# Designs tried in a protein design chat: VH-VL binders against q8ixk2r445to577. Part 100

Target 1, 133 residues: q8ixk2r445to577
Amino acid sequence: FFGMLQNKGLTDYCFDYNPPDENQIVGHQVILYLCHGMGQNQFFEYTSQKEIRYNTHQPEGCIAVEAGMDTLIMHLCEETAPENQKFILQEDGSLFHEQSKKCVQAARKESSDSFVPLLRDCTNSDHQKWFFK
Below, E stands for the ipSAE of ESMFold2; O stands for the ipSAE of OpenDDE; V2 stands for 0.75 times the mean of E and O plus 0.25 times the DockQ between their complexes.

## First folded at step 5 (VH-VL)

Design f30 (framework fv_axatilimab; at its last look DockQ between E and O 0.74; V2 from the best seeds 0.60)
Fold by ESMFold2, look of step 6:
Structure f30 (fold): chain C 133 residues (1-133), chain A 120 residues (1-120), chain B 107 residues (1-107)
Amino acid sequence: as target 1 above (133 residues)
Amino acid sequence: EVTLKESGPALVKPTQTLTLTCTFSGFSLSTYGMGVGWIRQPPGKALEWLANIYWNDDKYYNPSLKNRLTISKDTSKNQVVLTMTNMDPVDTATYYCARLRYGDYFFDYWGQGTMVTVSS
Amino acid sequence: DIQMTQSPSSLSASVGDRVTITCRASQDISNYLAWYQQKPGKAPKLLIYDASTLQSGVPSRFSGSGSGTDYTLTISSLQPEDFATYYCQQYYSWPYTFGGGTKVEIK
């Protein structure tokens, strides 16, 4: 799948990646932002290797969660997807992180206008449901 | 089991500074994502959120009370301290500390509460 | 600040009745809503979060529903131990705010 990855419960919000330095795309957090479909920041590819790729930049970035953390950050993609970069987009819309056995949830950063995707124990909450468009 | 307990004075005079301590067990503020918040409830009235502190020492205050509140933690003692300056009779309430996780701004375990009366 | 308005302020019902309590937010809170039960002289107890997710250990007669600005707590068959005041809380935006409460009295 390719396109804007949207949240069901937090409507009109999409995965967004806008690193402050265009020459260093690694190590920054993925956010949620109002879906707009313009520019390169909201387009992601879900691959057969279970990666979520930031595919508008070279070298390509892959979303990862580092051990013990719950935030989604950009790493470089590898020839064989590392375990911390594997996500399963399930038929019910849940986005399951294989290594941690947790689901991606839309949450607000405290005292901020920003929302972010975070890992949480899987529930049936619409905040944990995602789809491409 | 997760427990929290508030301690501090039951009576303070107007203009004095209130200091409350939350002592907890069954979890640690060294654990990624964990937090403790303070909430108060005037007699017979609704709950009011006061402040949160998290494992990484990030602190957040209710804007209506920001200049009066200070929150701090001592992770090794499993304690969180709330200080509230310039107390007034309208601040008479039961004060609770409660656990939350960053991103989930609701409180899953609460202390029993401590009643603070502000009067001459 | 987001204002949370609960209705009714109080109600009386019989054991076995279906009870519905409403909470209205001053703006869309996108299901970032929790419900608490508070008995006299006790701390609040979390019942429901994310509008409809039941907290572990809470009886299944409690349920939550709603979206946007309008949310509902339902007790499907009222029990004697459900005598309490119920509060909603939004956590869509800072500062977090609570409703004024609904006191449920069992007749």
Scores: ipSAE 0.627, ipTM 0.883, lowest interface PAE 1.8, mean pLDDT 91
Fold by ESMFold2-Fast, scan of step 5:
Structure f30 (fold): chain C 133 residues (1-133), chain A 120 residues (1-120), chain B 107 residues (1-107)
Amino acid sequence: as target 1 above (133 residues)
Amino acid sequence: EVTLKESGPALVKPTQTLTLTCTFSGFSLSTYGMGVGWIRQPPGKALEWLANIYWNDDKYYNPSLKNRLTISKDTSKNQVVLTMTNMDPVDTATYYCARLRYGDYFFDYWGQGTMVTVSS
Amino acid sequence: DIQMTQSPSSLSASVGDRVTITCRASQDISNYLAWYQQKPGKAPKLLIYDASTLQSGVPSRFSGSGSGTDYTLTISSLQPEDFATYYCQQYYSWPYTFGGGTKVEIK
């Protein structure tokens, strides 16, 4: 699958990656931002290795979760996907992070109108349902 | 098993400072994403959120109570302390502490509440 | 601040009745809504979050629905222990705000 990863509950928001320094592609948090329909910083690839790739720049980035953390961050992709970079997009729209056994949820940053994807215990919440558009 | 319990004075005089302590068990504020907040309820009235503190010591306050609130934690003691200055009779309420998680700003476990009456 | 309006302020019902309580936000809150139950003299208890997700341990007769600005809490078959005041809370925008409450009284 290729496209913009949109949230079912937070309907107007998509996965977005816009690092402050375009020469340092990795190390920053993935955010949610208003879907603009133009690809660019919101264009992701879901691979057969269950990676969510950001291939707008080179080297390609892969979304990962550090042990003990809830945030999604951009790492360098590897030839063989490590466990912390594997997400299962289920038929019900849940995005399941295999290593942690948690699901990706749309959440707001405290005292801010900014939204981010976070790992949470899996529920049937529409904030945990994602689809490519 | 998660439990929280509020403690502090039951009576406060106008202009004094209120200090409330929340003591909890079954979770830690050293856990990534974990937080504790304070909510109050005047007799017969709705709930009002006051302040939150998180594992990383980030603090947030209700802007309608600007400059009156201070929240702090002692992670090793499993305690969160709320201080409110310049108490007024309209601040008479039951004060609750409750658990939340960063990103999930609803409160899943609550203390029993402590009634604070402000009168001369 | 987002204002939360609950209706009705109170209602009388009998055991076995279907009860609906409405919560309206002054702007779209995209399902960032929780419902709490408060019995007299007790702390609030979380029932539902994300508008329709039932908290673990809460009876299945409780359900939440809605979208945008309008949300509903439904109790499909009212039990004696359900007589309480119910509050909604939005967490879409800071600061967090609660509705005025709906008191469910026995007929």
Scores: ipSAE 0.757, ipTM 0.916, lowest interface PAE 1.1, mean pLDDT 92
Fold by OpenDDE, look of step 6:
Structure f30 (fold): chain C 133 residues (1-133), chain A 120 residues (1-120), chain B 107 residues (1-107)
Amino acid sequence: as target 1 above (133 residues)
Amino acid sequence: EVTLKESGPALVKPTQTLTLTCTFSGFSLSTYGMGVGWIRQPPGKALEWLANIYWNDDKYYNPSLKNRLTISKDTSKNQVVLTMTNMDPVDTATYYCARLRYGDYFFDYWGQGTMVTVSS
Amino acid sequence: DIQMTQSPSSLSASVGDRVTITCRASQDISNYLAWYQQKPGKAPKLLIYDASTLQSGVPSRFSGSGSGTDYTLTISSLQPEDFATYYCQQYYSWPYTFGGGTKVEIK
């Protein structure tokens, strides 16, 4: 699967990544933004290695969850996907992080106009449902 | 077990400042993502959100009352304090403190509430 | 501010009845909606969040649905302990706002 990764509950919002330096793409947080499909900021790929790749740049980035965190951070992809980069996009649309055993949820930040994907206890919330478009 | 309890004066005179304290247990405001809010309810009326405070000391207020509200926390005591200045009889209400669900903006545990009457 | 309009303001029902309460937001709140139950003299109790997710410990006869601006709380079969006032709350944007409440009374 590839394209825009859109949330069901938070309608018209997609995974978005816009690093300050395109030559240094790792270390920043993935956010949610209105789906626009412009540029390369909203193009992701779910791979057979259970990675969510940001592959519009080289080297390719893979979404990871750092220890003790609930945010999605861009890391470099590795030959063998590390445990903290493994996600299961389930048939029901839930995006499950294997290591933390949490689900990715579209969450509002302290700013009213800002949203981010965060790890949360898995529920039946539409905010935890995702699909590629 | 998560518990919250409001404490403060039951009676306040007009123009005086209301100070309410929320004492809680079963969680800590040192925990990332945690928050506590205040909500009030005039007798027989709907609920009104007042303010939130978070683990990182971020504070949010109802804009209609922002100039009158101050929220603070003492993490070591598991307490959150709300002050409201220039009280008026219209501010008569039951005041609740409640825990924000982890990382969210709705309230999963509530105190029993404390009735505050503003009267001369 | 986002206005939350609940309907009806009150209703009478009998045990076993299907009860439906509606909450309408003045704008799209993207399922950032919670439902609370409040009994007289008691604090509100969280029932549902994210429009349709049942809070742990809440009976399955409670359900939430909706999207955009229109949301519904349904009690499939009203029980004696369900007579109370119900409130919706949006948490899409500051400030958080509650509906006016719906009092479910015994017929």
Scores: ipSAE 0.476, ipTM 0.873, lowest interface PAE 1.6, mean pLDDT 94
ESMFold2 (binder alone), look of step 6: mean pLDDT 92; pTM 0.926

Design f31 (framework fv_axatilimab)
Fold by ESMFold2-Fast, scan of step 5:
Formats: sequence, C-alpha cells, structure tokens
Structure f31 (fold): chain C 133 residues (1-133), chain A 120 residues (1-120), chain B 107 residues (1-107)
Amino acid sequence: as target 1 above (133 residues)
Amino acid sequence: EVTLKESGPALVKPTQTLTLTCTFSGFSLSTYGMGVGWIRQPPGKALEWLANIYWNDDKYYNPSLKNRLTISKDTSKNQVVLTMTNMDPVDTATYYCARLRYGDYAFDYWGQGTMVTVSS
Amino acid sequence: DIQMTQSPSSLSASVGDRVTITCRASQDISNYLAWYQQKPGKAPKLLIYDASTLQSGVPSRFSGSGSGTDYTLTISSLQPEDFATYYCQQYYSWPYTFGGGTKVEIK
C-alpha cells in the first residue's frame, strides 16, 4: 500500500512528516495534520518488510519507536528492517508495533491542540484504525 | 496499585489562598507521558476541570480561572500542588486530583476528593 | 469553549432495563470523549474513553457509541450498582469540558 495514511476516528487527519530542517530528515516526531490530498509530506509507503517509509526527501526515512518511548520518530531506513521499525497493518485497520506489542493511536498532543500518533495498548478504538487513501 | 490522595485545609476564609497537595503512588511523574490534573465539584453540581501538569513540567490552566491558579510538582516526593488565590464562597467544592496519560487525556484514576468550604 | 449538553438530566429505571444517555458537543470532537460514573460521596470512575473503548474492569453491559457531535452511553441491562450520576467529558480541545450529568434513579 502507499498513499496518505488516514485515521478512521480522527477522520480529517493523516500521518505527516515535516522536519524543521530539510537537510536533516531523521530524528523528528511524526505528527498528524489535516489531510490535504496532495501527497508530499503526507505520502507514505507500507513495505513487504512491514516498514512505513517516507520517500518525499532523500535519504529515505522509516518510522520507528525508540526503546522506552511511545512516540513515532523518523529514522534512517536499513537494508534489513530492525524490530523497532516493523508495523503490522491488520485486516481491521489496526497498526501493530511488533517489538512493543502496542498499537498506533491518534492522540492529542499534551503541549497543544495538535495531534500525534502514539503507541498505546491495543483496543478496538477507531483512533487505532488506519487506512491508505 | 495506583492511588492518589488530596490534602489541604477543610475551611478557608474569603480572600485567602488555598493550597492543595496531591500525593500519589503506583506511578511517577518522571515517567515519559505521565500527568496529574485537578478537577472540582461544587455541592450538587457538575465537574469542572482546573489544571494539568505533565512529566516535562508543561502546565495547562482553565482560562476562566487562569489568573488565580498555579500548579507545580515535586517528582521526588510524588506530589503535585495546586494553589488558588482570592478564595470566594462560590469556590466551595470537593477538589479531586486524577492521573492523566500522554495523549489519552481521560482521567483514569482519581483521588477520593477533599472538601473545601469557603466561609468567614 | 466546547459546550457539552447531556440529556436527560435525570431518569428513573428498574433493574434489567436498557438505559440510554446522550451527550452533544457544540462542535465536532472526533471521538475524544470519555464517560464517567459517580456514586454519592465518591470520586468519578472512568467507564469509557475514545467514545467507545471500555476501560479495563468495566462490565460489558456498558457501551459507548457516536461520532462528530453526538455520543451515547448505553447500559444494556441495568444492575443495582449502576444507580449513579453519569458525566461525559470532551478532550478534543482546551479547556476540557464536562456535561451537566445524568442521574439514573431507582423507579
């Protein structure tokens, strides 16, 4: 699958990656932002290695979760996907992070009225259901 | 496992400053994503959110009361303190502290509440 | 601020009845809604969050539904311990706001 990764519960919002420094693509948090339908910073690819890739800028980034953290951070893609970069997109739309045994949830950011994807215990919440558009 | 308990004066005179302490166990505000909030409930009335503080010391206040409220934490003591200035009889309420989790914002565990009466 | 309106403000029901409580937000809150149960003299207890996710340990007779501005809490078969006041709360935007409460009384 590839396209804009949209949330079922937070219906107007998509995965978005817009690093402050275009020359430093990795190291920043993935956010949720209003879906604009234009691809660009909202265009992601789900790969056969269970990666969520960001190919808009070079080098290619892969979404990862750092040990002990619940936030999704952009890392450099590796030839063999490490466990912290593997997400299983389930038939019901849940996005399961194998290493932590948690699911990706659309959540309100504590520091503002903005939204971010976070790892949470898996539930049947629409905030944990994702699809490519 | 998770417990919270409010403490402070049961009686406050008009114009005085109220200081309430929330002491908790079973979690830490040094843990990424954790927070504690304060909610009050006047007798027979609905719940009203007052303020939140998070692990990173981010603070949020109800705009209607912001000029009167200060929230702080002491992570080593597992305590959160709320101060409210210029108390008035209409501030008579049961005050609760409750746990928040990063991104969830529902209050999942609550203290028993402490009744504060404002009277001369 | 987002206004949360609950209806009814009170209702009388018998054990075994199906009870429905509604909560309407003044704007779209995208399922960032929680339901709490409060018994006299006690602190509120979280029942449901994210509009429809049941909190661990809460009986399955409680369910939440809705989207946008309109949300519902349903108790499929009322039990004696369910007589309480129920509150909805939005956490879509600051400040957090609660509904006025719905008191479920013995008929």
Scores: ipSAE 0.374, ipTM 0.817, lowest interface PAE 3.1, mean pLDDT 89

Design f32 (framework fv_axatilimab)
Fold by ESMFold2-Fast, scan of step 5:
Structure f32 (fold): chain C 133 residues (1-133), chain A 120 residues (1-120), chain B 107 residues (1-107)
Amino acid sequence: as target 1 above (133 residues)
Amino acid sequence: EVTLKESGPALVKPTQTLTLTCTFSGFSLSTYGMGVGWIRQPPGKALEWLANIYWNDDKYYNPSLKNRLTISKDTSKNQVVLTMTNMDPVDTATYYCARLRYGDYNFDYWGQGTMVTVSS
Amino acid sequence: DIQMTQSPSSLSASVGDRVTITCRASQDISNYLAWYQQKPGKAPKLLIYDASTLQSGVPSRFSGSGSGTDYTLTISSLQPEDFATYYCQQYYSWPYTFGGGTKVEIK
């Protein structure tokens, strides 16, 4: 699968990665932003190693969640995907992070109207359902 | 089991400061993402959100009441305290504390509520 | 602030009836909506969150639906313990706001 990773409940929002410095593509939080259909910072690839890759820049970035955290951050991809970079896109649209046993949910940052993907206990919520466009 | 319980005075005179304490069990504010909020309900009226505090000590207040509200926590005692200054008879309400998670903002467990009457 | 309008303000129903309560937001809230049940003299109880996700332990006769600005809570077969006031709450935008409530009374 590849393309724009869109949320079922927060219907106009897609995974988005737009680091402030194009030469420093790692270490920043993945956000959700209005889907624009232009690829670029919203274009991701779901690989056979269960990675969500950001391939528009070099070196390639892979979405990861560090132990004890709930935020999705961009790390460097590795030859063999580490467990913290593996997400299982399930038939029901859930994006399951097996190392934490949690699901990716569209959530709002308090005191603002900006949105981010966060790890949460798995539910049947449409905010936890994702699909590639 | 998750439980929350409010405590504080039942009667407050106009212009005085109200201090309410929420004591809880079954969860901790040392847990990432965890929070406690305060909501009030005047007799026969709708619910009104007042303030939230989170594990990282981030605090959020209803803008209409921000200059009157202070929220704080004591993580080791499992307590959250709400202070409201310059009480007025229109502030007469049942005050609730409730649990929420950062990012979810719905209240999954509520205290029983404590009725606060503001009169002379 | 996002205004939440509930309708009706009250309704009378009999045990076994299907009851539908509506909540309308002043702007799109993208399913960030919760429903609460409040019995007289008691604290609210969370029934549904994210518009349609049933809280653990809540009977399956309760269901939520809707999208955008319009949401509904349905009780498929009203039971004696369901006579209460129901409130919706949006959490799409800060500050959080509640509807005015719908009182479900015995007919």
Scores: ipSAE 0.721, ipTM 0.906, lowest interface PAE 1.1, mean pLDDT 91

Design f33 (framework fv_axatilimab)
Fold by ESMFold2-Fast, scan of step 5:
Structure f33 (fold): chain C 133 residues (1-133), chain A 120 residues (1-120), chain B 107 residues (1-107)
Amino acid sequence: as target 1 above (133 residues)
Amino acid sequence: EVTLKESGPALVKPTQTLTLTCTFSGFSLSTYGMGVGWIRQPPGKALEWLANIYWNDDKYYNPSLKNRLTISKDTSKNQVVLTMTNMDPVDTATYYCARLRYGDYYFDVWGQGTMVTVSS
Amino acid sequence: DIQMTQSPSSLSASVGDRVTITCRASQDISNYLAWYQQKPGKAPKLLIYDASTLQSGVPSRFSGSGSGTDYTLTISSLQPEDFATYYCQQYYSWPYTFGGGTKVEIK
């Protein structure tokens, strides 16, 4: 499964990764941005290892969550996916991060019109429902 | 269980500074993403958000009142303090502190509120 | 700032009635909406967040629906403890704003 990962509740927004420096492609937060339909910085692959992989730049990045945090950051992909890079995309559209036992939710940054995916206790909210386009 | 309680003066004279303290238990502002906000309600009127403070000491203020408000925390004492300068009779209200999480800007547990009357 | 308009400002109802309260935002808030219940002399209590997610411990007779700019709180069968003022709040845009409230009174 691959494509643009779109939110059901925040309907015009997709996972987006646009690092400011081409020489430092990892270590930055994944954001949500208006879906543009062009792939590029919004193109992700969901792998058999339960990774959300970013293939647009080399080396390839994998979305991860640091222990004790709730933000999604880009890390280098590994041959065997570490636990902090594993997400279960469930049939109801929820994206479950097994290590933290939390779900990915679309949220706004305070005092900003910027949106980001955050880990939250799992609910049946449409802001926690995702699908590939 | 989670509880919050407001404390401060019941009466304030015009031009004085109001200082309110929120003391809470059952959660910590050392926990990633956790925050406490202040909301007020004039008698018979709607709720108005005032300010938020978070685990990382980030602070946000209602723009209409920003020049009058400061919010601070003492994580070790489980306390959040709000100060509001140049009080006016129009600031008469019940003041609440409440818990929220960064990204979830709704308030899930509220204190009982403290009534502040501003008059000469 | 986003303006939140509630209607009606007050209503009279009897136990067992189906009550609907509406909240309209001045712009699309993408379901970033909460509903609170406030009884006389008490603090507000969170009922619903993300427009339709019921807070734990809140009776199932309360439900939220809506999208875009228009949202509704429904009480399917009004109970004596439900006579209160209800407020909506948007958290799509900073600063956060509340509706003017809807007072549900005994008929």
Scores: ipSAE 0.750, ipTM 0.914, lowest interface PAE 1.1, mean pLDDT 91

Design f34 (framework fv_axatilimab)
Fold by ESMFold2-Fast, scan of step 5:
Structure f34 (fold): chain C 133 residues (1-133), chain A 120 residues (1-120), chain B 107 residues (1-107)
Amino acid sequence: as target 1 above (133 residues)
Amino acid sequence: EVTLKESGPALVKPTQTLTLTCTFSGFSLSTYGMGVGWIRQPPGKALEWLANIYWNDDKYYNPSLKNRLTISKDTSKNQVVLTMTNMDPVDTATYYCARLRYGDYYMDVWGQGTMVTVSS
Amino acid sequence: DIQMTQSPSSLSASVGDRVTITCRASQDISNYLAWYQQKPGKAPKLLIYDASTLQSGVPSRFSGSGSGTDYTLTISSLQPEDFATYYCQQYYSWPYTFGGGTKVEIK
């Protein structure tokens, strides 16, 4: 699958990565932003290695979660996908992070109306259901 | 089992500062994403959110009361403290502390509440 | 701030009745809504979060539904222990706000 990764519960929002410097794509949090349908910063590829790849800038980034954390961070892709970069997109739309055994959920940042994907215990909440547009 | 319990004075005079302590067990504020919030309820009225503090010491206050509120934590003691300055009779309420997680701003476990009356 | 309006403010019901209470937000809150139960003299108890997800340990007779601005809490077969005041809370936008409450009283 490839395209804009949209949330079922927070229906107007998509995965978005807008690095502060396009020559430095790593180390920053993945956010959720209003879906614009144009690809660009919202275009991701789900690979056969269960990676979520960021395609807008070079080198390609891969979404990862560091041990003990719940935020999604952009890392450089590796030749063999490490466990912290593997997500299972399940048939029910759940995005399951294998290493932590948790699911990606659309969540609000405190003190603002901005949104981010976070790891949470898996539920049947629509905020944990994702699909490529 | 997760429990929280509020403590503080039952009676406060107008203009004084209220200090409330939340003591909890069954979880830690050293756990990534964990938080404790304060909510109040005047007699017969709706719930009003006051403040949150998180594992990383991030603090958030209700904007309508921000200049009066301070929240702090002692992770080693499993305690969160709320102070509210310049108390007024309209601040008479039951004050609750409750657990939440960053990103999940609903309160999954609440303390029993402590009634604070503000009068001369 | 987002205003949360609950209706009705109170209702009378009998054991075994189906009870529905509603919560309306002043703007779209995209299912960032929780429901709480409060018995007299007690702290609120979380029943439902994300509009329709049942909290662990809460009886299955409780259910939540809705989207956008309109949400409902349903108790399919009211039990004696369910007589309480129910509150909704939105967490789509900071600061978090609660509804005025719906008191479910014995008929």
Scores: ipSAE 0.730, ipTM 0.908, lowest interface PAE 1.1, mean pLDDT 91

Design f35 (framework fv_axatilimab)
Fold by ESMFold2-Fast, scan of step 5:
Structure f35 (fold): chain C 133 residues (1-133), chain A 120 residues (1-120), chain B 107 residues (1-107)
Amino acid sequence: as target 1 above (133 residues)
Amino acid sequence: EVTLKESGPALVKPTQTLTLTCTFSGFSLSKYGMGVGWIRQPPGKALEWLANIYWNDDKYYNPSLKNRLTISKDTSKNQVVLTMTNMDPVDTATYYCARLRYGDYYFDYWGQGTMVTVSS
Amino acid sequence: DIQMTQSPSSLSASVGDRVTITCRASQDISNYLAWYQQKPGKAPKLLIYDASTLQSGVPSRFSGSGSGTDYTLTISSLQPEDFATYYCQQYYSWPYTFGGGTKVEIK
């Protein structure tokens, strides 16, 4: 699948990646931002290796979670996807992170209007349900 | 088993500073994402959120209390301390500490509460 | 700040009745809503979070629903131990705000 990865509960928000330095696209946190329908920083690819790829800039980035953390960070894609970069998009819309056995949830940053995807224990919450638009 | 318990003075005079301690067990503030917050409830009134502190020492305060609040933690003792300056009779309330996780700003376990009366 | 309005302020019901409590936010809170139960002289207890997710250990007779600005807590068959005041809380925007509470009295 290709497209904007939108949240079912936080319905106006999509995965967004906007690195501050165009010369190094990796190492920054993935955020949620109002879906604008223009692709660009909100256009992601879900691959057969269970990666969520960011192709707008080169080199291509792959979303990863470091062990013990709950934030989604952009890393370089590997020839063989490492476990920390594998997400299963399930039929119910949950986005399951295989290595941690947790689900991606839309969450608000404290003292901010900003939203971010975070790893949480899997629930049936609409904040954990995602779809490509 | 997760437990939290508040302690502090039952009576405070106007203009004094209130210091409350939350002592907890069954979880640690060294765990990624963990936090403890303070909520108060004046007699017969709504709950009011006061402050949060997290594992990384990030601190957040209710802006309506205009810099009267300070929150701190001692991770090794499983304690969180709240201070509130310039106490006024309208600050009379039951004060609770409760657990939350960064990103999930609901409170899943609460202390028993401690009643603080502000009067001369 | 987001204002949370609960209705009714109080209600009386019999054991076995279906009880519905409503919570209305002054703006869209996108299901970032929790429900608490508070028994007289006790601390609040979390019942529901994310508008409809039941906290572990809470009886299945409690359920939450709603979207946007309007949310409901339902007790499908009221039990004697359900005498309490119920509060909603939004966590879509800080500062976090609570409703005024709904007191449920058995007859």
Scores: ipSAE 0.735, ipTM 0.911, lowest interface PAE 1.1, mean pLDDT 91

Design f36 (framework fv_axatilimab)
Fold by ESMFold2-Fast, scan of step 5:
Structure f36 (fold): chain C 133 residues (1-133), chain A 120 residues (1-120), chain B 107 residues (1-107)
Amino acid sequence: as target 1 above (133 residues)
Amino acid sequence: EVTLKESGPALVKPTQTLTLTCTFSGFSLNTYGMGVGWIRQPPGKALEWLANIYWNDDKYYNPSLKNRLTISKDTSKNQVVLTMTNMDPVDTATYYCARLRYGDYYFDYWGQGTMVTVSS
Amino acid sequence: DIQMTQSPSSLSASVGDRVTITCRASQDISNYLAWYQQKPGKAPKLLIYDASTLQSGVPSRFSGSGSGTDYTLTISSLQPEDFATYYCQQYYSWPYTFGGGTKVEIK
């Protein structure tokens, strides 16, 4: 699968990665932003290794979760995907992070108009359901 | 397992400052994403959110009351303190502290509440 | 601020009845809605979050539904312990706001 990764409950929002420095592509948090259909910062690839890859800039980035954290951070992709970079896109649309046994959920940043994906206990919430558009 | 308990004065005079303490157990504000908020309820009326504080010491206040509110924490004591200045009879309410998580702004465990009466 | 309107403000029902209460937001809140139960003299108890997700330990007779601006809490078979006031809360937009409450009185 490839394209924009859209949320079922927060229907107008997609995964978005907009690093502030083009020469420092990794280390920043993945956000959710209004789906615009123009690719670029919202274009992701779901690979056979269960990675969510960001290929818009070089070197390629892979979404990861660091131990003890709930945020999705961009890391460098590796030839063999490490466990913290593996997400299982399930038939019901849930995006399951196997290492932590948690699911990716659309959530709001407090006192702002911005949204972010966060790791949460798995539920049947539509905010935890994702699909490629 | 998770418990929260409010403490503070039951009676406050107009113009005075109210200080309330929330003491909790069964969780820690050292835990990533964890927070505690304050909500009040005047007798017979709806709930009103006041303030939140999180593990990283980020603080958020209801804009309608922001210039009157201060929230702080003492993580080692498992306590969160709310201070509200210039009390008025309309501030008479039951004050609750409750647990929330950053990103999930609903309150999953609540203290029993403490009634504060502001009387002239 | 987002205004939350609950209907009805009060209702009376018999044990075994299906009870539905509604909550309307002044703008789309994209299912960022919680429901609380408050018994007289007690603190509120979380029943439902994300519009339709049941909190652990809450009886299955409680359910939530809705989308956009209109949401409902349903009690499929009312029990005596369900006498309470129910509140909705939106957390789509800061600051967080609650509905005015719906008082359920068991006949």
Scores: ipSAE 0.753, ipTM 0.912, lowest interface PAE 1.0, mean pLDDT 91

